# Designs tried in a protein design chat: VH-VL binders against Uncharacterized protein Os08g0218700/LOC_Os08g12160. Part 1

No score or structure here was measured in a lab: all are predicted.

Target 1, 194 residues: Uncharacterized protein Os08g0218700/LOC_Os08g12160, of Oryza sativa subsp. japonica (Rice) (q6yue5)
Amino acid sequence: AKEEKPVVVLPPAAAPGEAPSADAAAFVRSCCDTALQADRDGSSFCYYHLLPYAAFFEGNQVKVAEVAATILSTNLWVYVDQLRKVQGGAGKGDPNLNACVDDFSVAAGENITREALQSLGRLAAAGNGKRSKEDLENAQKWIKGVEKPYNGGIGKASGCEIGYLFTYSDDLPAQKTLGYTFDTASSLINHIKL
Structure headers, positions and changes below count from the first letter of each chain, unless a header shows other numbers; antibody chains aren't numbered by Kabat.
F, E and O are the ipSAE of ESMFold2-Fast, ESMFold2 and OpenDDE, as the mean of both directions, binder to target and target to binder. V2 is 0.75 times the mean of E and O plus 0.25 times the DockQ between their complexes.
Where letters were taken out, [cut] stands.
The coordinates of atoms that the task and the answers printed are left out; those that the model quotes come from them. Centres of patches stay.

## First folded at step 9 (VH-VL; from t9 with heavy chain K59Y K65Q, light chain S33E N34Y)

Design u3
Fold by ESMFold2, look of step 11:
Structure u3 (fold): chain C 194 residues (1-194), chain A 120 residues (1-120), chain B 112 residues (1-112)
Amino acid sequence: as target 1 above (194 residues)
Amino acid sequence: EVQLVQSGAEVKKPGASVKVSCKASGYTFTSYYIHWVRQAPGQGLEWIGWINPSGGSTYYNEKFQGRATLTADTSTSTAYLELSSLRSEDTAVYYCARHRYGFYWYFDLWGQGTLVTVSS
Amino acid sequence: DIVMTQSPDSLAVSLGERATINCKSSQSVLYSEYNKNYLAWYQQKPGQPPKLLIYWASTRESGVPDRFSGSGSGTDFTLTISSLQAEDVAVYYCQQYYSYPTFGQGTKVEIK
């Protein structure tokens, strides 16, 4: 059985130590601060992890969201792979882990992820005032699907209780950043102007 | 205002049970786990476990397995800790706390604490 | 479980002087890919609940004075109070959240 793969590829990142232009860096900071206005640490994560791609954005807020969504998609895929490894090993027979594998696998699903990222691509290509509400809704639908298992299904119907996954913390390194990558992508997508 | 308000101090005899309440206000109660932490007099902090108020799922530190019971009433936005078969070493201040969102379990909101005294 | 050990148990520091509290974890709490240490510091004054001071080892919580700073990585962490004030008399706790929460045993800070 073939391993699920990310459906899109990140643009080339700047080399370590290579700085983007001051204008490009300021644009990333502005997007992150606007989208994560109440969360200084989240905005800092957004800035420093998106900064390597600053030359790609060209002042286009939707390209920032597109890269953030691609990073989230990659993090989700890696996380599902890690969950499956635990499921076959130390976590064999754990019904909560089984539910978490199922729920996160849906969130990382190739078709819904491809649809979301393609919708973001169309939003990025469109001009101001010409962005499709349907494309934004597709991206937001994907974010809602990720939210279902994320944060332990709290306040939503989910079989996955993420609080129990702390049992496997050493075997699930990708979950350490999942909250940041989710918050970044979700916030940026929800601040897209049509 | 976002807050957790706990029930008042309790005095109990060994072998009894105690039930401490923690009422949440100013935020969506079912969107966060509630954690319980205790502190014996002059001692450090000891994590007891968590409850998901939405579905009632719980997890307990192994030290408290079989004696602690966490529940939640979503209609009143109140979490409860019940501790049974009380011993003198259970004398402590019991706190409820809310963690930050997701997997980031540091506690930015605490109840005022409930002193439970177990004496013969 | 990840064991958190603080040192010293108690210290006395003159007003305006620097206080340094150490915390060691029994295993790394660093997620190195994103350089995030899952470490928090709390202040607890007599008769009060703990108050969050610092998270991610070095990020100050909103409203915490800039005299409080956190540093360190992996297994070794430090809370520094650069110019101790009278209101800083408290017990200070470190806490990891790399796995299920565990706390250090506390460090009591006194003036003089």
Scores: ipSAE 0.376, ipTM 0.746, lowest interface PAE 3.5, mean pLDDT 87
Fold by OpenDDE, look of step 11:
Structure u3 (fold): chain C 194 residues (1-194), chain A 120 residues (1-120), chain B 112 residues (1-112)
Amino acid sequence: as target 1 above (194 residues)
Amino acid sequence: EVQLVQSGAEVKKPGASVKVSCKASGYTFTSYYIHWVRQAPGQGLEWIGWINPSGGSTYYNEKFQGRATLTADTSTSTAYLELSSLRSEDTAVYYCARHRYGFYWYFDLWGQGTLVTVSS
Amino acid sequence: DIVMTQSPDSLAVSLGERATINCKSSQSVLYSEYNKNYLAWYQQKPGQPPKLLIYWASTRESGVPDRFSGSGSGTDFTLTISSLQAEDVAVYYCQQYYSYPTFGQGTKVEIK
């Protein structure tokens, strides 16, 4: 399970120095603003991550979600790797951290990630009104699986919650990335219409 | 109106405990972390810890580990800070503050503060 | 802990003049991937809690006057009040949130 790294392929990003068209950029912003709503900071990071792919979306909101999910999947693996390093070092023996690593490892699993991304791909290809409910459910299930590690037990701290890992490390860049990439992907996926 | 309203001033003896409340209104209580920050007279701000009202998970500044207890009552949308084994150095205004968006710990909403005085 | 150090400790400025407050972090609070500085500025008036002015080092909170601006990156940051007003008399704090929150010691701004 430790070596179960998902293979993710991002669409071509804009070449360095090339900016997306105004319309393409506006579409991404619209999607981000809609998905993230009042979370302006989250929306900004949504823009940051997705604008490079603006030309790819062609007005398809599901494609935006697909790319966001792909980015999330990559970040999940990076995060799990960093967690394992902490687990093997300063956090060795912490049951909360162990549980966190286990849960995120499951969420980052190659098979379930592939399945979710394939579902999103199919959703993107199907067009409005022709999308499979099953595919949407698969994608949503995957996101819920990623969310699960953040939900600590009642009355107990979770190693997966932001801040807790500062007990072992003051610098966890993957955690910072994962936060808003998750929010972005989750929000976009949950806004998919069949 | 979105606000945090804290309990009134407290006067305690050394060795005693104090419990300060922070009632949230105008927003979904469980959607935001509550942080606690104190400020000694004429001094700067010191972060104590946070609680996630959703589930009750907490994280403390090591300085306060074992002495500070953060709790939350979702039924009343109220967060609590209990500080035990009080010392004169604990004399300060204690603030609750809302963690605004996502994973960024800056604070857009503050309680009015609660003065806790520890004196013999 | 990331230590935040402000300078000066106190500042007296004439009305309408520029006030400049510096803040230094013991380590970088720049997250390179996002190119964002995890730094906020607060204003605190007597008897009141801190009020958020700036976040991400340079983004003004809603309702904050344009005369307030934040700049800097990495370890060195500056809060500038371009034209000091009477209502700006307060203590100002920088705060990093790259890690768990730590604050500067504060800078008292007074009218000269």
Scores: ipSAE 0.073, ipTM 0.706, lowest interface PAE 5.0, mean pLDDT 88

## First folded at step 11 (VH-VL; from u3 with heavy chain G102H)

Design w5
Fold by OpenDDE, look of step 12:
Structure w5 (fold): chain C 194 residues (1-194), chain A 120 residues (1-120), chain B 112 residues (1-112)
Amino acid sequence: as target 1 above (194 residues)
Amino acid sequence: EVQLVQSGAEVKKPGASVKVSCKASGYTFTSYYIHWVRQAPGQGLEWIGWINPSGGSTYYNEKFQGRATLTADTSTSTAYLELSSLRSEDTAVYYCARHRYHFYWYFDLWGQGTLVTVSS
Amino acid sequence: DIVMTQSPDSLAVSLGERATINCKSSQSVLYSEYNKNYLAWYQQKPGQPPKLLIYWASTRESGVPDRFSGSGSGTDFTLTISSLQAEDVAVYYCQQYYSYPTFGQGTKVEIK
């Protein structure tokens, strides 16, 4: 399991007590509001968690998505680890849990995660270049993979019914974090325009 | 208009079964979980269970396990609660309610309620 | 299960006066990482279903008057009606959704 964990490096965050410039903060707010639209709670989460990186973005929306995706990837692995622990313990033999572990594990795969993050990185650096469409599609494909367990159920593409995982909620504290980070990353990535 | 409309009042004998319907309109039925909550006369609210209309997965309050059955018909955007082996204590107004967002199980939309009376 | 306990059971308040309803949870419903409380408030008028007023302990649902406010964190929460109106006569419920949904027993608010 440890071998599958991608190396994720976040950009420098603001030091404690150091506030970003008003313009940088406003840019983050704008990106979050635009991406999450009517989801005020989601937008607030987006703003709060990305604000420390405001100085890094320099008016580049793709960089915002890149950071959000990086954060998601980290949280995804934490969650998968917790799921596996439950799978070995309280949830042993639970077919739904097994299905969820499988789908989230695939989504957290080192290679696919790395490729997605690198794609976003290239897109952020090069803008609208020759590979921009492909890179955007790669990132979007990755997010769809992460989304798969959330759209699961009997007879669906995923055997994972995430609602059942609530029974293990005490052992899955990262579940809530994953939800927020996924919404943020997904929204930002899907709102990238070339 | 976004709404949940429930079936009419029911009167049943002890030991019988009742099936209450909840028709959704104005939104994508399969995008939201449907919960069922009941309220005995003059009492508080008691959660029964939820159904994911997308696939029909269900989860029940242990208190109702084996006696409550939740179903959904996507073709008619209708959710159903069936409660069997009725007792006098099951006399209550039964509500269907929409779960707004993933894992945020507060309810932004409610049906008007269905009174189920169990009496000998 | 998380047990929700409201106080008082009933409250009589004069028109235009403040109404305060308390709700306690048997365990914390705060997700500390995001500082969010998984707590909602509902208003139920006679013959009607509950109506969502507040979620995340302090966020008003769309269309809810400003006189309604929620506060608190962890295990102790408060719903406040700053200036009671005639249409506010109802039973109010708190509900946690940190775990499977459980409700307080309700507080009946009447005009004095």
Scores: ipSAE 0.202, ipTM 0.738, lowest interface PAE 3.0, mean pLDDT 90
Fold by ESMFold2, look of step 12:
Structure w5 (fold): chain C 194 residues (1-194), chain A 120 residues (1-120), chain B 112 residues (1-112)
Amino acid sequence: as target 1 above (194 residues)
Amino acid sequence: EVQLVQSGAEVKKPGASVKVSCKASGYTFTSYYIHWVRQAPGQGLEWIGWINPSGGSTYYNEKFQGRATLTADTSTSTAYLELSSLRSEDTAVYYCARHRYHFYWYFDLWGQGTLVTVSS
Amino acid sequence: DIVMTQSPDSLAVSLGERATINCKSSQSVLYSEYNKNYLAWYQQKPGQPPKLLIYWASTRESGVPDRFSGSGSGTDFTLTISSLQAEDVAVYYCQQYYSYPTFGQGTKVEIK
């Protein structure tokens, strides 16, 4: 019972060398550009990292957000596992690292993550005009919960000072992508229309 | 207008201290770290450290630990670098800079620089 | 610290010709899982602060002309100016952000 695992799995990605249809690829591009229109680099990350799942989306923007949220949750879970390993090793006794482990563990919590991803699933299934306000609010609540430790000591959002974690950069490879996976999921969720 | 505006040039003797200011405008000061970088005349760029303006947390390149002090005043949106026990080798232009993203520290905004001259 | 070494220290290039600047890191700055190189390039003209040109080794910052391109991966990186213009006379710096920032020593580009 010590293992923390992702609560929802990704749909199958396209096989290596298998390209999505032009229409499916164009849909991913449109969703990413709309959600991240002020951030060209973020939109590019969004497109290329969601493209392998393009066949799953079927013109449904909420399915795009659901996959992005699942990728974020996986990145966050891996990151917490890495933080805990550093806490038991090179970072033993570091009070900032302890605060970071605590705050990111809350954000990666199984129950809040499962609730958010299930809410996104219901939003996707309902289609335009029938989407529950409560389900969108659940997904947005989860994003706010991730945003708190992600911002860390910036703006006093959390007791975790992100800048000190660079001491452990070689032991925290999941940190390298967290910014992009968070921005992608957050932007896509916040652009869902009821 | 998003900018970092620094204080004017300083001339100091060896052993003195200097305090350089960096005033931010056009963005939320407490949402970004401020980094300090220096450049000796005709030489390259050397990173000094960062400050989180929100809580005042600081980190220093080991070369500057014990001589550099970074502070921030959120009421004036101003960051400060103080460098003590100045030597002639500290003659440089001192820059403040910020980065766009929490984990990706490439600097998209720079102050105009402050020349500090240390001569006997 | 990750040491960044540029070559050459200075380079004289005729107007309209290609300029090539190399940067080598003492350790890989590639995060291979997402194929991202944590490397930036800056241009610094006399009397001015550095200006961000390129990040992620090859992504141009907004407003940077397309004659500037970055390439390379891991430990070896190149900044190329495909057709040198008079306004491109500057010192160019590479910088890694895989860990706490470090900069190359600079490459001065001059008109031949």
Scores: ipSAE 0.549, ipTM 0.808, lowest interface PAE 2.1, mean pLDDT 89

## First folded at step 12 (VH-VL; from w5 with heavy chain R100S L109S, light chain Q27K)

Design x5
Fold by OpenDDE, look of step 12:
Structure x5 (fold): chain C 194 residues (1-194), chain A 120 residues (1-120), chain B 112 residues (1-112)
Amino acid sequence: as target 1 above (194 residues)
Amino acid sequence: EVQLVQSGAEVKKPGASVKVSCKASGYTFTSYYIHWVRQAPGQGLEWIGWINPSGGSTYYNEKFQGRATLTADTSTSTAYLELSSLRSEDTAVYYCARHSYHFYWYFDSWGQGTLVTVSS
Amino acid sequence: DIVMTQSPDSLAVSLGERATINCKSSKSVLYSEYNKNYLAWYQQKPGQPPKLLIYWASTRESGVPDRFSGSGSGTDFTLTISSLQAEDVAVYYCQQYYSYPTFGQGTKVEIK
């Protein structure tokens, strides 16, 4: 599972120079503001990065979460690869790094990621159907799986300590990207209402 | 309201140890890192290290490695800095500080500071 | 470590006039992909801890007066007080958090 990446397809983004309709843009803004609440910076990030996909959402909040989750999954794989490189080099033998690699690898696993994204897809398509609760729970479970290693979890459910990664490199762009995309996806997923 | 309340001023001899406390309130103690920063009289701010109260993971500025010990008591929501083998150069106000946001290490909340004086 | 250098070390400005403090980082603290600068500014008055003024180089902390503004990107940053007030007399620090925290040496702002 660690080495496998699911096929993730993003919806088409707007072409350069093409702007979404005012209504589409407003919808994205509303979703981001609602999900991120008082976090204006987070909301701005959410808006900026999801705006290219505005035409895809068609007033469906779950689709917004779906796209955000898809982006997160991609960044998660990139991050895991970078951690593995560190693990093979400067961080070789570090138990904390190993814990991070392991936990993020699990979170990035093909099956768990696929299931989460498919769940969001079904939610987006079916709305409040018979499987809606289960699908929402699946997506929420997945995002919690990402959260666990990312922040060490309350009570240290994970042996991962993100702060230690700076001992190997002070420039971890994948980590930063993951942070932003995680906040966005997590907020949107957790604000889905059936 | 988020508050960090530190212990009172300390006077120590060279070679001694000092332990400063920082009691947190108004938020979930285990959800934020606690950083320690010191400031010598008339000088700037120097970062010492951080502790994750959730699990007690720590990281230290290399300068303080081996002399500084950060701990946290979740039952009392209190963080501690212990500095050993004190020198005159360790005379400073020591601050505890909290992250403003997860993974962004700017500090929205600070303790009032604890003056530690090291003198013969 | 990323070294932060402020200029000037001290600044005397008349009441109501503009105060400008510069901060330079030895390494870029800009995350280009998202155009975010990992830079904060603090105000410290005598006998008090630092107080957060600005984060992300230009975002004001809640409760901070509008006369305070942050600008810059990459390695060069500026804190501006558009109209200096008496209560603004303090030492100001920049701090990067792109990596482990490091602070500038501080700039003392006084009334001329």
Scores: ipSAE 0.416, ipTM 0.811, lowest interface PAE 2.0, mean pLDDT 90
Fold by ESMFold2, look of step 12:
Structure x5 (fold): chain C 194 residues (1-194), chain A 120 residues (1-120), chain B 112 residues (1-112)
Amino acid sequence: as target 1 above (194 residues)
Amino acid sequence: EVQLVQSGAEVKKPGASVKVSCKASGYTFTSYYIHWVRQAPGQGLEWIGWINPSGGSTYYNEKFQGRATLTADTSTSTAYLELSSLRSEDTAVYYCARHSYHFYWYFDSWGQGTLVTVSS
Amino acid sequence: DIVMTQSPDSLAVSLGERATINCKSSKSVLYSEYNKNYLAWYQQKPGQPPKLLIYWASTRESGVPDRFSGSGSGTDFTLTISSLQAEDVAVYYCQQYYSYPTFGQGTKVEIK
């Protein structure tokens, strides 16, 4: 089995019951609406899932993308763990499930994920006008790698057909939000200005 | 604008086969599954299955397994449902539908429907 | 196989009055970690394909009038038409997408 853990830690979320300042909340709303303007439900998902971290962003759009990418990596790791449990149980011997475990495990790989998140951290620290194009391209490359197994069967680059996994829907709850966590991270990363 | 345009009505005898087409436009055909749903006269909606146009993978409701065949032609952006060994109970309107993005399988786009009548 | 059961099968409502349609699923369609109910509602007029009204149990599709609202969670869901209009005469279907899609049997709404 491929045993992998996320290497990145989310910043402290707001304490239960603590509301962010109006300015911090408005900044999150603006980032989400800008990045996902064509997808109302995606923008809403973006806002409500990033809002707990609003105090961390301090008007820095790249910090928003960095947290979104960390949430995606966590969701992906949880999903791979769920896939592996199904593989050892109800899905034993299912060749499509086996291919999905392999492909998503590659996408959730510790080294590739760490390199992408570290690149985002450098982009956040550098500030406007001093950001490395190479760091942005590293993050975007990781996003494309995550997309590959999610859209299984595209160009036959992946043996995973995600539609067959609906046989195991009760055992794969992380699959139900993976698309939105992916879109949030992808859109925010692609809106980073150098 | 997403559009799904289906072939015209068909009249068939029991034991024959029918092939219904669904021409897609206004989106990237290979990025979404096409689902098929039928509706017998005066009755509700019954899901038949899906096809992934990218690579041709299919899944069928077990009720239709062995009789339904879903195919797609990416060069023409057209999906097909073939139903064999037709019975009078297969008289229905057959719809193609596209799911929303991210495999949340609620259907935001539907074809206009194709009436298939099976009569002696 | 998640069975969707609607009630009533048919409903006659005077213009301007409230129409209420219930839908029950044989298993929960709630993803509790994100508080999302995988439930959609469709309107189907004679000779037309179904039209999406509501998804995620309570979110109106773009262009759907405010008089349509969805509520409920887990296994029990309701579609409400707050003030029935003549153009609302149709059959209404609920559908789950927690797993492979299944539909309720439909509820016909008529004007009294």
Scores: ipSAE 0.490, ipTM 0.778, lowest interface PAE 2.3, mean pLDDT 88

## First folded at step 13 (VH-VL; from x5 with heavy chain S54N G55S S57N)

Design y5
Fold by OpenDDE, look of step 13:
Structure y5 (fold): chain C 194 residues (1-194), chain A 120 residues (1-120), chain B 112 residues (1-112)
Amino acid sequence: as target 1 above (194 residues)
Amino acid sequence: EVQLVQSGAEVKKPGASVKVSCKASGYTFTSYYIHWVRQAPGQGLEWIGWINPNSGNTYYNEKFQGRATLTADTSTSTAYLELSSLRSEDTAVYYCARHSYHFYWYFDSWGQGTLVTVSS
Amino acid sequence: DIVMTQSPDSLAVSLGERATINCKSSKSVLYSEYNKNYLAWYQQKPGQPPKLLIYWASTRESGVPDRFSGSGSGTDFTLTISSLQAEDVAVYYCQQYYSYPTFGQGTKVEIK
């Protein structure tokens, strides 16, 4: 349901004042650079988001994607909440905004998110063993579901694309965060190999 | 190498329409937004709008709403700006520009510009 | 809309001297969560499109000489040319991209 908040548990992050080992940090950088090599700024944001969890990854690239997806899921809900506030205020009565809220509410749904994260978890657990094609497809399906309302489908108008919400507010921090975390998660998930 | 190559200069009468093209190369055309910015002679830069070549969705500066039309042809990697009901105040160099990244609206690549002159 | 205001409108500086251009935004363009300022600087020479110099207020674009630097945060920003060269004669623009793009009115830099 669109009103259900996802139950997302992030892995342990570095305590305040603690820094990851050089090797762990380097691994995160490598993953980010590989996944987002076309855009250096994207890689930098990837690194920023994931560095606190560097010790958790233990050289497993899928775990990096898993954490990125978890972060994205949290940010999706925050974004939907902010959209609803706009929907109830300055954007009241806008059918495009309504459609936007509905689309993202579906994408942020607890069950859909849980299934995707569980798939990523299984992929990560496989390690160097055989990874399930079904799990990979589930994760990819999820990220595509997030992409569609945010970036718009081919030939399909969306009220959620960048800039539309500026009609109602110039201060949309959740929108910005969602952009960064989406690119990170999407790139990492799409680079998972079987 | 990323390149944006625009069509040549135009001279139009008031009330006419003009269509400027911007051909993109050196990158995946559908992966980046195209913005249009104009600059009147001796003046600053004015943002017109953006198009997402992937979806075809557009958004316009309110000042140009109803008069500017942005389109994109993915088969030729070309973006277009059409401006109707031209006025003398529309005399300017029109630029197409690309995002540096999806969500960062600073522009790392620009077309060379197209001068549109509106005169009676 | 976020209004960008530059100062001065024009600046004449001797070769090898420092040039300083200021830019103010009517609203903060700092995204606190990432500590990033959504501010860019461009150089425009006659008959050419703007060229990106600085983004995120202080990150220099690839290929831009070290003598160009950006600083500031929130609503106040500065572009500095540490040692003006002849090829630096141009109009410089600040631009915020925290919201829909808006530009400063430009600062013309000339050689004294």
Scores: ipSAE 0.400, ipTM 0.803, lowest interface PAE 2.0, mean pLDDT 89
Fold by ESMFold2, look of step 13:
Structure y5 (fold): chain C 194 residues (1-194), chain A 120 residues (1-120), chain B 112 residues (1-112)
Amino acid sequence: as target 1 above (194 residues)
Amino acid sequence: EVQLVQSGAEVKKPGASVKVSCKASGYTFTSYYIHWVRQAPGQGLEWIGWINPNSGNTYYNEKFQGRATLTADTSTSTAYLELSSLRSEDTAVYYCARHSYHFYWYFDSWGQGTLVTVSS
Amino acid sequence: DIVMTQSPDSLAVSLGERATINCKSSKSVLYSEYNKNYLAWYQQKPGQPPKLLIYWASTRESGVPDRFSGSGSGTDFTLTISSLQAEDVAVYYCQQYYSYPTFGQGTKVEIK
């Protein structure tokens, strides 16, 4: 079994009931609205899911992207775990489900995920105007790799057809947020300034 | 602007087949499923199924399994519904629709509809 | 399949008054982790295709007047037209997208 755990950990979230400062919350709102403009639900997802980490960002948009990417990697691993559970149970013998397990397991690969998250960490640490193009390109390449099985192999053949997985909808809850989690990370990474 | 333009009205005899076209424009045709929905006169909306134009894969509401065939031609950005063994209760307006985002299947774009009349 | 049931089947409301349409699902359409209800509302005027009004139970589609609002969660949902206008005469449908799509039977709204 190739179920892999997250390589990096999220910074501490705000305690339950502890509100971030108005400035920290406004910064998260600004980053999300800029990256996901015209997508009200995507920007709302971005804001409310990243708000618990607002104190960590300290005006650094790359830290926002880094946390979003870490959430995506965690959700992707959860999704692969769910797919494998269905494959061993209700979905036993389903060729499409088998292909989806294979394709998403490749997308969730430990080495490419670790490399991308480490690149984002370096981008965050480097400061304004001193960021590596190579590190940004590594993060962007990882995002393209996650997109492939999710979109049924747009531009390349894939055996995984997401639409057939709706048969298992009750057993695959992570599928319901994967799109917005992907969009949040992708959009924030693509708005990183070198 | 997303646009779905359907073929014109059809009159068919019981037992015949009909093929309705849906030409898409204003977006990348292969990036979204096309869904088909019908509406009998004075009745509600009934979902028929989907096609992924990129893969050619289809899924059908079990009521239509074996009678409905969904296809897509990526060179013309056109989806098709073919319904065979027609009977009078198949008289309806047939719509194509595109879902709005990823796999969240609410429909923000609809074709104008194609009336198929199955004569008695 | 998730069965969607609307009430009433038809509704007559005076111009400027409130119209209220109910929709019930046979199973919860709330995804609690995202706190989103997988429910849409459509307006259909005679001779036209359905038009999306509301998605995620309460979010208005672009260009939809703010007199249209959606509320509810889980299995019970409401579409409200706060001040009925002449152009609002139509049939209204709810639709779930938690699983493969299913529609309510429709509610016809008319002017008294």
Scores: ipSAE 0.626, ipTM 0.830, lowest interface PAE 1.2, mean pLDDT 88

